VHH binders against Prephenate dehydrogenase [NADP(+)] (TYR1). Designs and how they scored, part 5

Target 1, 284 residues: Prephenate dehydrogenase [NADP(+)] (TYR1), of Saccharomyces cerevisiae (p20049r14to297)
Amino acid sequence: KVIGIIGLGDMGLLYANKFTDAGWGVICCDREEYYDELKEKYASAKFELVKNGHLVSRQSDYIIYSVEASNISKIVATYGPSSKVGTIVGGQTSCKLPEIEAFEKYLPKDCDIITVHSLHGPKVNTEGQPLVIINHRSQYPESFEFVNSVMACLKSKQVYLTYEEHDKITADTQAVTHAAFLSMGSAWAKIKIYPWTLGVNKWYGGLENVKVNISLRIYSNKWHVYAGLAITNPSAHQQILQYATSATELFSLMIDNKEQELTDRLLKAKQFVFGKHTGLLLLD

## First folded at step 1 (VHH)

Design h04 (framework vhh_brivekimig_d4)
Fold by ESMFold2-Fast, scan of step 1:
Structure h04 (fold): chain B 284 residues (1-284), chain A 123 residues (1-123)
Amino acid sequence: as target 1 above (284 residues)
Amino acid sequence: EVQLVESGGGVVQPGGSLRLSCAASGFTFSSYAMSWVRQAPGKGPEWVSSISGSGGSTLYADSVKGRFTISRDNSKNTLYLQMNSLRPEDTALYYCATSLDELWEYYSGDDYSSQGTLVTVSS
């Protein structure tokens, strides 16, 4: 069996190296215009580098599209129709709806769709990290077992979700965090206050350091990461709108000096985060 | 692999000048804004200056405006910081920084990939 990887960004490269180290035959490509540069860069790699995704698609039994969510439709439209009968196809993007739409639209009907998402960056040890596997469309029972056997080399904690469940969880946990810190950074830029150099070039306290560190990490990402988390995930829109609404409501209470209402709002939020909930409760 | 290598630091008298360099590799240098950040002994990082990918826009911390000049040479993948009228308060380890995409940003991201270059201003 041959595993194909289309896209040699950080995660595509991680997968290619992990799979080859585990003894799998791996064939890879990235953008055709970079072929000569990549061939030189990966001359000693254990995977086979080919010029384009047509060559990957024609030879592979399992293909992973490790490309940006905004590009997946175009890339699958180009290379997807070259996939073999019975090929398993999936992606490795942070938002699954664009993948599923592209795969459903452009892949031959005899291809199985099983997609994955490692919930960690390329610089961390994969062992014990969460790995989502989404069995979206499989007509061959052995396909799901094959994907699990390939992914076993990562030693990840496998989590089985639908793509809708995946995208909701991603929106709930990531999109709001990004929106909050992007909002803070844009506010600092507009009032021309830099968190590290607030008038006297001072840095105060542990919480200030945490705030600055999170802001640096979020603002260090390329815009397509924010677009993928928010613009292309409809579940994220409602969460971001709720965040904006809550922020505006709290601001209004502060401006109007409505201390009791503000206190009540904050205590309810604190109770939800730290308080006990009704239902089964485990004691140590 | 992304590499940033700072150089040009040293010991200088108050009022003196130094030029710092940051040699970048492993990414498309001209596509990213670059920044200089410094950390004085026992203090947190302090942003010094930033420059856009094209070099068309620059920003400076109030403490260094008029004294420091940030520039870049995209043909050499090198970022510079020209430091004039140096003060004892400028004593710090200087880092260059860039924005890089990570596939899963929540679990990734170190903003510094280098040891920095030490600047000591003393008489």
Scores: ipSAE 0.000, ipTM 0.118, lowest interface PAE 17.5, mean pLDDT 79

Design h05 (framework vhh_7xy4_2)
Fold by ESMFold2-Fast, scan of step 1:
Structure h05 (fold): chain B 284 residues (1-284), chain A 124 residues (1-124)
Amino acid sequence: as target 1 above (284 residues)
Amino acid sequence: QLQLVESGGGLVQPGGSLRLSCAASGFTFSDYAMAWVRQPHGKGLEYIATISGSGGSTYYSDSVKGRFTISRDNAKNTLYLQMNSLKPEDTAMYYCAAGSPYEWLTDESEYDYKGQGTQVTVSS
């Protein structure tokens, strides 16, 4: 069986290398205009690099579209119709609704749709990390078994969800967290103040160290990950708006020196967080 | 002016269910955490449940946890309380309540705004 990867960004490259190391035949492409550069860059790679997604689609039994969520529709419209009878097709984007719509619209009816999302960055060890597998449309039980057999080399903790469940959970757990730290980092960049920028080469303990490490981790991602989590996921919008509104209100109370009202709001939030249904979780 | 109008109350047998609604107007509904509170005949107000402006967070009093579910539809400016496994002790006038914008309401909070109420009676 041949595994095709369309898109050699960070996650696509991770998958290509993991699958080839596990003994799978892998054929890859990225943008055709970069073919000569990529051919030279990946000359020693175990996967086969080809000029375009038509060649990947025509030769593969399982295809993973590892492209930006905002571009998935255009790319599937171009390469999807070239897919073979019985091919398994999926994506690796942070928001699944655009993938599912593109796959249903542009793929041949005899293609199975099984899509995945590794819930970790490309530079971390995949072992024990969560991997979502969404069996959206499969005519053959062996398709799901095949995808699981391919993904086994990642040694990830597999989680089985519908695409609706995936998008809701992603909005609840990731989009707000990213928005909070992206806004903090954007503020630091705008006023040119960052813990390391203050002319000190200090390693801070406690919360300062945690804050810096989370910020560095989030900002190490490509901006398309943030677009996928926030722009293309409607469930995220209300939660991000509530976060932004709450931050603005707290700032307003601080600037207006409304200490009692600020204290009351913080105490109510504390009562919720430290209530018996929500314990204290300390991060090292 | 901020207005809250409750509906959906009535007479129900023990073990039954009711769904209360609260129609909100005169403010940006999604900016307000909303609560349900109740007042049994001859007693003080009792806090029941709170929901954040976005609907992403909820908090319940121990007396109703596992039986009642608070929810909201921000597109329709409507707050809901789904009441299951009703008991005679749940008999009360139920009020929709709002605090200050962006305030999270808990068991010991005061509410700036409260509706006219809807009566729930659980017969013996």
Scores: ipSAE 0.000, ipTM 0.074, lowest interface PAE 24.1, mean pLDDT 80

Design h06 (framework vhh_7ubx_2)
Fold by ESMFold2-Fast, scan of step 1:
Structure h06 (fold): chain B 284 residues (1-284), chain A 123 residues (1-123)
Amino acid sequence: as target 1 above (284 residues)
Amino acid sequence: QVQLVESGGGLVQPGGSLRLSCAASGFTFSSYAMTWVRQAPGKGPEWIATITSGGSTMRDDSTKGRFTISRDNAKNTLYLQMTSLKPEDTALYYCAADLSPWEYLTEGDYDYRGPGTQVTVSS
């Protein structure tokens, strides 16, 4: 069996190398206009580099689209129809609804749709890291087993979800966190508070130091990472709106000098989120 | 030096009652929320109830009809009144104080606990 990778960004390249190291036949492509440059760059790679996604689609039994969420519809529209009978197709992006829509619209109906998401960065060892596998449409019972057999080389902890469950969990756990720290950084910029000019990590203790460093890490990410988590994930919109609403409610209590109501609200939130987990920390 | 010392545990029959006390020192007791936590053999710690400085209480649903948390600020003492005790209530019971400023939830001194008092409900 042949595994196709369309998109040789960080994660696509990680997958291509892991699969070839495990003995799988792997055929890859990226943007056709860069073929000559990529051929020179990957001359010694164990995977086969081809000029375009039509060649990947026609030769592969399992295809992973490792492209930006904003481009997935266009790329699947171009290369998806070239997929052969019985091909398994999936993506490797942090937002699944755009992938599923593109796959359902453009793939031949005899293609199975099984998509994945490694919940870690490209420079992290994959062993023990979480890997989501979404079996969205499989007409052939052997398809799901095949995907699991391919992914076994990553030694990841597999988590099986629907795409709706995946996008909701991602929104709940990641999109709000990014929105909160991006908002904080935006506020600092607007009111002209620049922590880095005051010697970040030298003078600030405790939570202030942690807060600034988390913000710096989030702002160091490429914009398309945040776009994938928030802009193209409808589940994230609800969670971010709830965050904004809660922040506004707390501000209203503060501006109205409602100290008792504010304190009670904070204590209830602390107890709900940390009360039981604090007990676990106390054991340590 | 912050200290929390629990007392009042012991062996009790199913259906019985027991009152636990926690004596606090080393901080302004009346200004801080106080919590009861228990740990049963072979299980992780379980939160039971919290009482705020203002006297508001928050309780775990599984025990709130049988357990009552209260405090006496004049004595720097936290109480847990337990009624209708069941074998599954067998655990080491701890009191805990969260002395962290609300803006510093991740600072090292976020929680203090006592050594605990053992409650055993006979089979």
Scores: ipSAE 0.000, ipTM 0.107, lowest interface PAE 19.7, mean pLDDT 79

Design h07 (framework vhh_enristomig)
Fold by ESMFold2-Fast, scan of step 1:
Structure h07 (fold): chain B 284 residues (1-284), chain A 123 residues (1-123)
Amino acid sequence: as target 1 above (284 residues)
Amino acid sequence: EVQLLESGGGEVQPGGSLRLSCAASGFTFSDYAISWYRQAPGKQREWVSTITSGGDTNYAESVKGRFTISRDNAKNTLYLQMSSLRAEDTAVYYCAAEGSLSDLFEYWSYDYWGQGTLVTVKP
């Protein structure tokens, strides 16, 4: 069995190395224009680097498209039709609707669609981290077992969802978080206040320090990630709108000095959150 | 604000030379591998040359021995020295940068592209 990886960014490379270390045959590609550069860069790698996605598609039994969500349709349109009979195909993007649409539109009908999403960064230990597996379309009963056997080397905590469930949860936990911190950073830029600047703010402690670090991490992402998390995920629109509405309402209460109403709203939110969660607050 | 600005293009006779520059701003230039691409009228975009953050260079077969890529990290500038120019080298030349920034999402194309500079080799 051969595993193909189309896209050698940080997560694609993590998968390629984990799979080869576990003894799987792995074939990878990235953009054809960069083949000579990548061949030199990965000369000592255990995986095989090939010139383009057609070669990956024609040789692989399981293919992972490790590409930007906004590009997946174009890339699957190009390389998807070259997939072998019975090939399992999936992605690893943060938003699944574009993947599913591309796979349904461009893949041969006899390909199975099983897609994944590792909920961790590329430089952390994968053991015990959540890994979503979505069995969207499988005509061959062995396909789901095969994907699980490949992913076993990550030692992740596997979570089985539909793509609709995945995108809803992602909107709540990732898209909204990114939108909130992007809006905060945009405000800092407009008023020309940098939270990491020396002076009054140099001694950030506890929550302030966490806030600065989250903002820097989010702004370190390429701008395309925001398109994938927000623009192409309809579930994200409702959640981002709820965030914007809630922020506006709270700020209005603050500006109008409505202390009692503000206090009541905050206490209700606190009771909802902590009514179901018992434990220490880790952010101090 | 990430910006790449190419310059140095123009008209030249066959066998002539040109030096292209690409001025970068809004990101840590030294962390990126930077490439030159070109697109001739009616043709697909073609890779020309790459220089890594460590200074290693690679060239398309059609330009080896004629073109030299270099970078000046102190000036945030990429260069392409072109010699023995041919009619086939007529194209708009672009510089492109791809970072090593890590995230949960994959990208395989260059994140940052300039507007290009036109090189015309007149017969």
Scores: ipSAE 0.000, ipTM 0.123, lowest interface PAE 16.0, mean pLDDT 79

Design h08 (framework vhh_7nfr_2)
Fold by ESMFold2-Fast, scan of step 1:
Structure h08 (fold): chain B 284 residues (1-284), chain A 123 residues (1-123)
Amino acid sequence: as target 1 above (284 residues)
Amino acid sequence: QVQLQESGGGLVQPGGSLRLSCAASGFTFSSYYMSWVRQAPGEGREWVSSISGSGDSTYYADSVKGRFTIARDNVKNTLYLLMDSLKSDDTAVYYCAKDSPFELYDSLSYDYWGQGTQVTVSS
């Protein structure tokens, strides 16, 4: 069995190395114009590098498209039709709707669609980290078992969701958080405020330290992560709108000096969060 | 610490020429691929061209091949894009990008983007 990886970004490379280390035959490609450079760079790699996705598609039993959600449709349109009968195809994007649409539109009907998403960055140990597996279309029952057997080498905590469930959860937990902190950083840049000392000095304490570290971490990610989390996820649009509406309402209460209403809003939110998530109900 | 600053954009008539520059600092310039990426109003990002650290290898999008030339000066830590036979479709903000030190791929993922420089091709 051959595993194909189209896209040797950080996650694609992590998968390629993990699969080859586990003994799987792996063939990879990235942009064809960069083939010679990549061949030299990965000369000692255990996976095989090929010129383009047509070669990956024609040789693989399981293909992972490790490309950004905004590019998935174009890439699958190009390489998807070259997939052989019974091939399992999936992606590793942060938003699944455009991925599923591309697979349904461009893949041969005899291909199974089982897609994955490791819910961690490429720099962390995969062991114990959450891994979503979405069994969207599998006419061959052995396909799901095969994907699980391949993914077993990551030693991740596997979570089985539909793509709709995945995108809703991603919007709720990631897109809003990133939008909020990107907005904060954009405000700092626009008004030329430098609210921190990078690296060594933590002269401010508490919440300011946490805030700055989260902002720096979010801004250290490559820009395409935000495109996948927000632009191509309809659930993200609604959640970001809800966040913006709530922020505007709180701002309005502050400007209008509505201290009692503001206090009531914050207290209700505190009771909701702390009552449900702290496990402590009452103090006598 | 990594800084990229584009310059050289402006208004030009169809068929004209422009030379964009990108001043780089905060990293070993000669060790990294550098790229130009553009974004037209209301559209997504489009990769334009890339050049290897040594300058020996250059790559171009089909839409600009034969009209644009990417170049670099590793002594001055400056990236260039020489644009000839400009067309209205070349109107965009042009960004200088430092490629990932460890990989290249179709997602146009880069470690850092500059502030951009506006190119407008109009009669």
Scores: ipSAE 0.000, ipTM 0.145, lowest interface PAE 16.2, mean pLDDT 79

Design n01 (framework vhh_enristomig)
Fold by ESMFold2-Fast, scan of step 1:
Structure n01 (fold): chain B 284 residues (1-284), chain A 125 residues (1-125)
Amino acid sequence: as target 1 above (284 residues)
Amino acid sequence: EVQLLESGGGEVQPGGSLRLSCAASGFTFSSYAISWYRQAPGKQREWVSTITSGGSTNYAESVKGRFTISRDNAKNTLYLQMSSLRAEDTAVYYCAKVTYEYSDWGEYTYSFDYWGQGTLVTVKP
């Protein structure tokens, strides 16, 4: 069996290398206009690089579209119809609704749709990291078993969800985090204050250092990350609205000098957060 | 932070020679193909030459046999040896690398050209 990867970004490359290291036959493509450069760059790679997604689709038994969420519809429209009978197709996008809609619209009816999402960055060791597997449409029971056997080489903690559950959990956990830090950065830009580059090293440590590094990571990504995480995920809107509402309420208590009510609200939040953890909270 | 810094330009008479250099930093130089481009006054930017990570070279038809591209991976430096210069070679010469920017979770976000600030070559009659 042959595994196809369309999109050789950092995650697509991670998957391609992990699968080939585990002994799977892997065929990859990225943007056709860069084929010659990529062929040179990956000349010693164990996977096979081909010119375009039509060639990947025609040869693969399992295809992973490792492309950004905003481009998934266009790319699946182009390469999806070239998929052969019985092919398993999935993606690696942060928002599953546009991905599922594209697969249902453009794939042959005899293709199974089983999609994944590794909930970590590309330079992190995959062992023990969460990996969502969504069995959306499969007419062959062996398809789900096959996907699990391929993904076993990542040694990830597998989580089985519907795409609706995935998008809700992503909105609950990631969309608000990005919105909060983007809001913070927008505030710094608006008031022209960013003191962490002004040589005050003794004040740069601890929590402020963690905050600055998270902000740098979020702002180093292009707007497509935010578009995929929030604009195209309706579940995210509810969570971002709740964050904004809570921030406004806390500000109102501060301005009105309602110290006791503010303290009570913060203590309830602390109890709720810590009440959900029985051990140490780990970052990274 | 990707940085490309060109040098070696200047004035030369027709038939003369110049050697351009491009100092690279902020990426693993030896792993990427790097190109020379040029832009003549009032014209669009045009490709001149490319050298791959493996050392293979390719040239625009107008410069074949006259220009030689080379690289020194130990010094993170790209070179363009120009000979038999013509008035038509007058241009600002740019070192360029196309790279990809990826989001968290490895989603492809865009392709972005990294360009140096250029070095002017003037072939005076």
Scores: ipSAE 0.000, ipTM 0.127, lowest interface PAE 14.6, mean pLDDT 80

Design n02 (framework vhh_7nfr_2)
Fold by ESMFold2-Fast, scan of step 1:
Order: sequence, then C-alpha cells, then structure tokens
Structure n02 (fold): chain B 284 residues (1-284), chain A 128 residues (1-128)
Amino acid sequence: as target 1 above (284 residues)
Amino acid sequence: QVQLQESGGGLVQPGGSLRLSCAASGFTFSDYAMSWVRQAPGEGREWVSSISGSGGSTYYADSVKGRFTIARDNVKNTLYLLMDSLKSDDTAVYYCAADQTYEISDYWGETTYEYDYWGQGTQVTVSS
C-alpha cells in the first residue's frame, strides 16, 4: 500500500516522515514550480518526491491533502479526478467543511472519504496528542481500519467525530479563544500598554505571566490561522457573537453598579462550568 | 537572489495621501501572501495589512481600516499600499514582507508569525 501526501508544509512533512519511519511507502508532492528545489532539499528523505499531484493520485491507496483550507477546492479539483479506484482520500485542515465539499464535488464516486486533523502544531511530539478521524464516506469496510493502522505510528489519542462535530468544537474551543486573546491584544495596542515591557520592572507573576504567554503565542500565528478558525468556519460566527454579547452584558452590569445581578450571573456561570465543589474542595 | 524593494515613502501633510510600492524579484510572487508592517520611532513592529497570493482576500489593522487599501499586480510582481487621510500616528518605516501560502492552517497556534522575506523599508513621515 502507498500513502500519498499532497502538500509538504509543516504538517505534511511531519506525516511523511512519521509514515516512512514506520515502514510505509510514501509519495509526496508540492507545487510543481518548486520541484527542483524541493528535490534537492529532501534528497536524503525516505519518502519519494514527485513533480505533481497527478502522479501522487495515480499511485496512492490513501491520499492526504495537507494544504490550506482556502486552497483545498482548487487543488482537489485538479488532482482529485486522477485518484484510482478504491482509494481513500482525506485532508489535514483545521476546518473540515471546505474539505468535505471539495471531496464530494471532485472525487470519483468510488473513492472513500476519511479525513484527519492532528490537534497540535508541527513542532510538538505527537504521542498522546488528540487526533481527530472523520469517517465521512466509506464504501469499503476496510478503509477505516486501514486509516487507523497508518495513524497508529503517531501514537496519538484518536477521537472519532463527524465533520459537523469537528467544526463546531473547533469554533467553540479554538476560534473563540483566539478571538478573545486577539481582542485583548488589540485593546492593549489601542491604549498603548505593553505587558511584557511593564513586567520587566514589576515582576508580574501568576496569571499575568500565563496571560502574556498565551497572547504572544496566539499573535505569533500566521494570519492564515485566524482566517481558517474564524472567517472560513461558519460555526465560529455564532460562538464569537455570543462571546462579544456576554462581554458587553457584563460591562453593562458593571457600569450600572448592579452588583447583586453581576454576582448572581458569575455564580451561575461558575456552577455550570466548574461544578459546585471545585473552589471549596481546594481549601484546607 | 530574493529581493523586496519598497518605494513611494516621503514627507506628507496630515490628511494627505501616499502610494507605497514594493517590487519583488527572485521568487514566484503569486505563491506568497504579502504584507505591510510598520515600525514607528520607539515602538515595536505593527502589522498594517495583508493580501493573499491570488489577491482574493485582504486584511487590515483597525487603525488603518477604511483609510488604506492593499493591492497587488501579479503580472508586474508588485505590491501596493494606497494610503488616504494620513495622520501623524501613521509616521513609521513601512516594510514589505512575503509569507509562503502553501502551508496548512494550524489552529493550535504553533506556527510562528514569521515572514520568509523582508524589504529594507521606506520612511513615511506625516508632519505639519
């Protein structure tokens, strides 16, 4: 069996190396105009580099499109029709709706669609990290087991979701989190506060250090990440709107000196999220 | 071999307009997202605007939204920033930057926000 990877960005390269190290035959491509440069760069790699996705599609039993969500439709339209009978096709994007639409539109009907998403960055040890596997369209019962057998080399904690569940969870846990910290950083820039500069003299500890480090990490992302999490994922819009509404409601209670209503709202939120005993159980 | 060369900066009065250009060479321009990043005296770098490789998507910092327009010409390998209603706060060195667009989106935020190529910068001064 041959595994094909279309796109040798950070995650595609991680997958290619992990699969070849586990003994799988791997064929990779990226943009054809960079073939000569990439061939020299990866001359010592264990995977086979080929000129284009047509060559990957024609030879592979399982193909992973490791490309940006915004590009997936065009790339699948080009290379998808070259997929052989019975091949398994999936992606590795942070938003699944564009993948599913592209695969449904452009792949031969006899291709199975099983897509994945490693919920970590490319520089992290994959062992124990969550890996989502979405069995969207599987006409061959063996396909799902095969994908699991390939992914086993990552030693990840596998999570099985529909693509709708994946995109909703991504919106709830990632898009809102990024929006919240981007909003904080935008506010700091507007009022001209530099937490890291002030920290040099003031020895900020505890939550301030956590806050600054999370903000720096989020702001170190390439802008494509924010577009993928918020703009491209329709599920994110409702969650970000709810976050903005909740922030505004809390501010309204504060400026109106509605201490009792504010307190009641915070206690209800604490009970819902953390349960009745979390704070009390930590008291000595 | 890769070069990004900015031009079009200068001294302008508040409320005036400038057009910045960035001539790119030594790489396939349309494969790269392009950005404008500025640095005011005594400040850190501030991202201003970005445009996707195809030009289909544009992004702006809130401080310039509605006043600045980013554009590109993939035939001429040139990036533009059209700056209207300039304010004293827009005074900065403006840098052209290129970022490879074929990489997958990683929502865990592990990818460092780093440009593959930078220009040398062009000074914009908005003063009386």
Scores: ipSAE 0.000, ipTM 0.176, lowest interface PAE 13.8, mean pLDDT 80

Design n03 (framework vhh_7n9e_1)
Fold by ESMFold2-Fast, scan of step 1:
Structure n03 (fold): chain B 284 residues (1-284), chain A 126 residues (1-126)
Amino acid sequence: as target 1 above (284 residues)
Amino acid sequence: DVQLVESGGGLVQAGGSLRLSCAASGFTFSSYAMYWGRQAPGKGREWVSGISGSGDSTAYASSVKGRFTISRDNAKNTLYLQMNNLKPEDTALYYCAKSETYTYDDWGSYEVTDYWGQGTQVTVSS
């Protein structure tokens, strides 16, 4: 069986290398205008690089679209119809609704739709990291088992969700993270503090450098990302409200020098966090 | 050298008002957040209020919110605390403070160094 990867960004490349190392036949493509450059760059790679997604679609039994969410509809419209009978098709994006809409609209009805999302960055060891697998449309009983067999080489902790469950959980978690750092940056602007000139200039490591880099990454996003996570998602409103309430309560305890009450509250939070795997920074 | 000199304390009856002042010198006053803290006899130091360098943002301890108002005059290098509806529980030595933040070392330690004045005594009779 042949695995196709459309998009050789960071995650697409990780998948291509992991699958070839596990003995799978892998065929990849990216933008056709860069084919000659990419062919030279990946001359020693174990996967086969081809000019376009039509060649990937026509030869693959399982295809992963590893492209930006904003482009997935156009790319699937172009290459999806070239998929052969019985092909399993999925994506590797953080937003599943655009994938599902594109797959349902443009793929042949003979194709199964099973999509994935690795919840880690491309430079992290995949072993033990969460991997979401969404079995959206599977007409062939073996398709789900096949996807699991391919993904087994990542040694990830597999989590099975519907695409609706996936998108809700993503919004619930990412919305709070964005709200927290947007609030922090807004506070810095209001009190005229510029952390990137203090931490980065004086210290080469430590938490300040991590804080600055996360803030820059979040503030580098286009504003509609914040609007999509916060304004248009009612479940995100509850999470953001809880964050704001908790931040206000902790600040009140700090300002009132209520050390014992603050300590008790932090110990309860610590027991919850360290009793469960809630973050990659401390437990992974 | 950083110098902070508090004044305006005294004896006042419950329900009365006092205005505390803190004269600052030895640093660019408008560039730093300033704070008021207090220490009652036999108790630890308690944060009362804070104000940003520009004066645009303020914060208050729950025990004083709605009764106290922090303000600053950057042209005069002076911090103020307007205290209304004073209670016997407000009896304390009141200090103004300037914070200097030292960022993390390679092991993640975070240090804040505060410069406190000598304080001004506020006594509220029942």
Scores: ipSAE 0.000, ipTM 0.076, lowest interface PAE 24.0, mean pLDDT 78

Design n04 (framework vhh_brivekimig_d4)
Fold by ESMFold2-Fast, scan of step 1:
Structure n04 (fold): chain B 284 residues (1-284), chain A 126 residues (1-126)
Amino acid sequence: as target 1 above (284 residues)
Amino acid sequence: EVQLVESGGGVVQPGGSLRLSCAASGFTFSSYGMSWVRQAPGKGPEWVSSISGSGGDTLYADSVKGRFTISRDNSKNTLYLQMNSLRPEDTALYYCATETYLYEDSWDSYTTFDYSSQGTLVTVSS
């Protein structure tokens, strides 16, 4: 069987190399105007590079669209109709609703839709890192097992979700986290107080280490990452609104010196979050 | 326990060069990406450069591209930052940090820094 990858950015390249190292036949493409440049750059690669997604689609048994969520609809509209009977198709994007809409709209009805999302960057060892697998539409019983067999080479901790569950969890964990730290940074800028001043020149220390590290990561991101996590994910809007409302309510309890009510609210939150086991928390 | 010890800072004239070193211990050095972060007096921290565990992949802040080179020697558990064409704006405490990537979703990598370090002072002045 042949695995096709459309998009050779960092994650697409990681997948292509991992799959070829595991012995899979892999065929890849990126933007056609860069074919000659990429052919020279990847001359020694174990995967086969072709000019466009039509060639990938016509030859592959499993295709991964490793492109930005904002571009996936146009790319699937172009290359999706070239997919073979029985091909498994998925993406590798941070927001799954645009993928599912594009796949449902543009793929032949005899294609299975199984999409993935590695919850780690391309520069880390994939072993033990979370990998979401979404079995959205599979009429062939072998398709889900095949995707799992391909992904086994990553040695990731596999998490099985619907696309709705994925987008909700991404909104809850990533979009709200970004909103919270962007708000905190905005507050520091307005007050003109750096959390690492006050006569200290080392900004690491206990909880400060966590806070500063997350802030550095979030503020180093390009705007389209935030857009993908918040603006283009419909699940994010309600969660961000609820976060803002909850922050305001807690502030109100604090300014009104309602210690008992504040304590009761925090204990209820603690019981809800940590009184139930969650398989998705990575707080080690 | 993880320990990171920076060295190589000092006073240098504009246009000069310095090489910073970071000696790492207490973890499998080659398995982790490493970064340099700096903090100028009265300002927040600024990420400078990152390198993958194998050394095969590097990234630089726009402010230092073409002037700074990050490298590592996994046999010596040591990270380096070669700084050329130094400017007064490069004056800062430079920190070495171990990175854990959280995820990639749009061609850009997310990173976080797991371990604190002591820093080494670089002053670019006459």
Scores: ipSAE 0.000, ipTM 0.266, lowest interface PAE 13.3, mean pLDDT 80

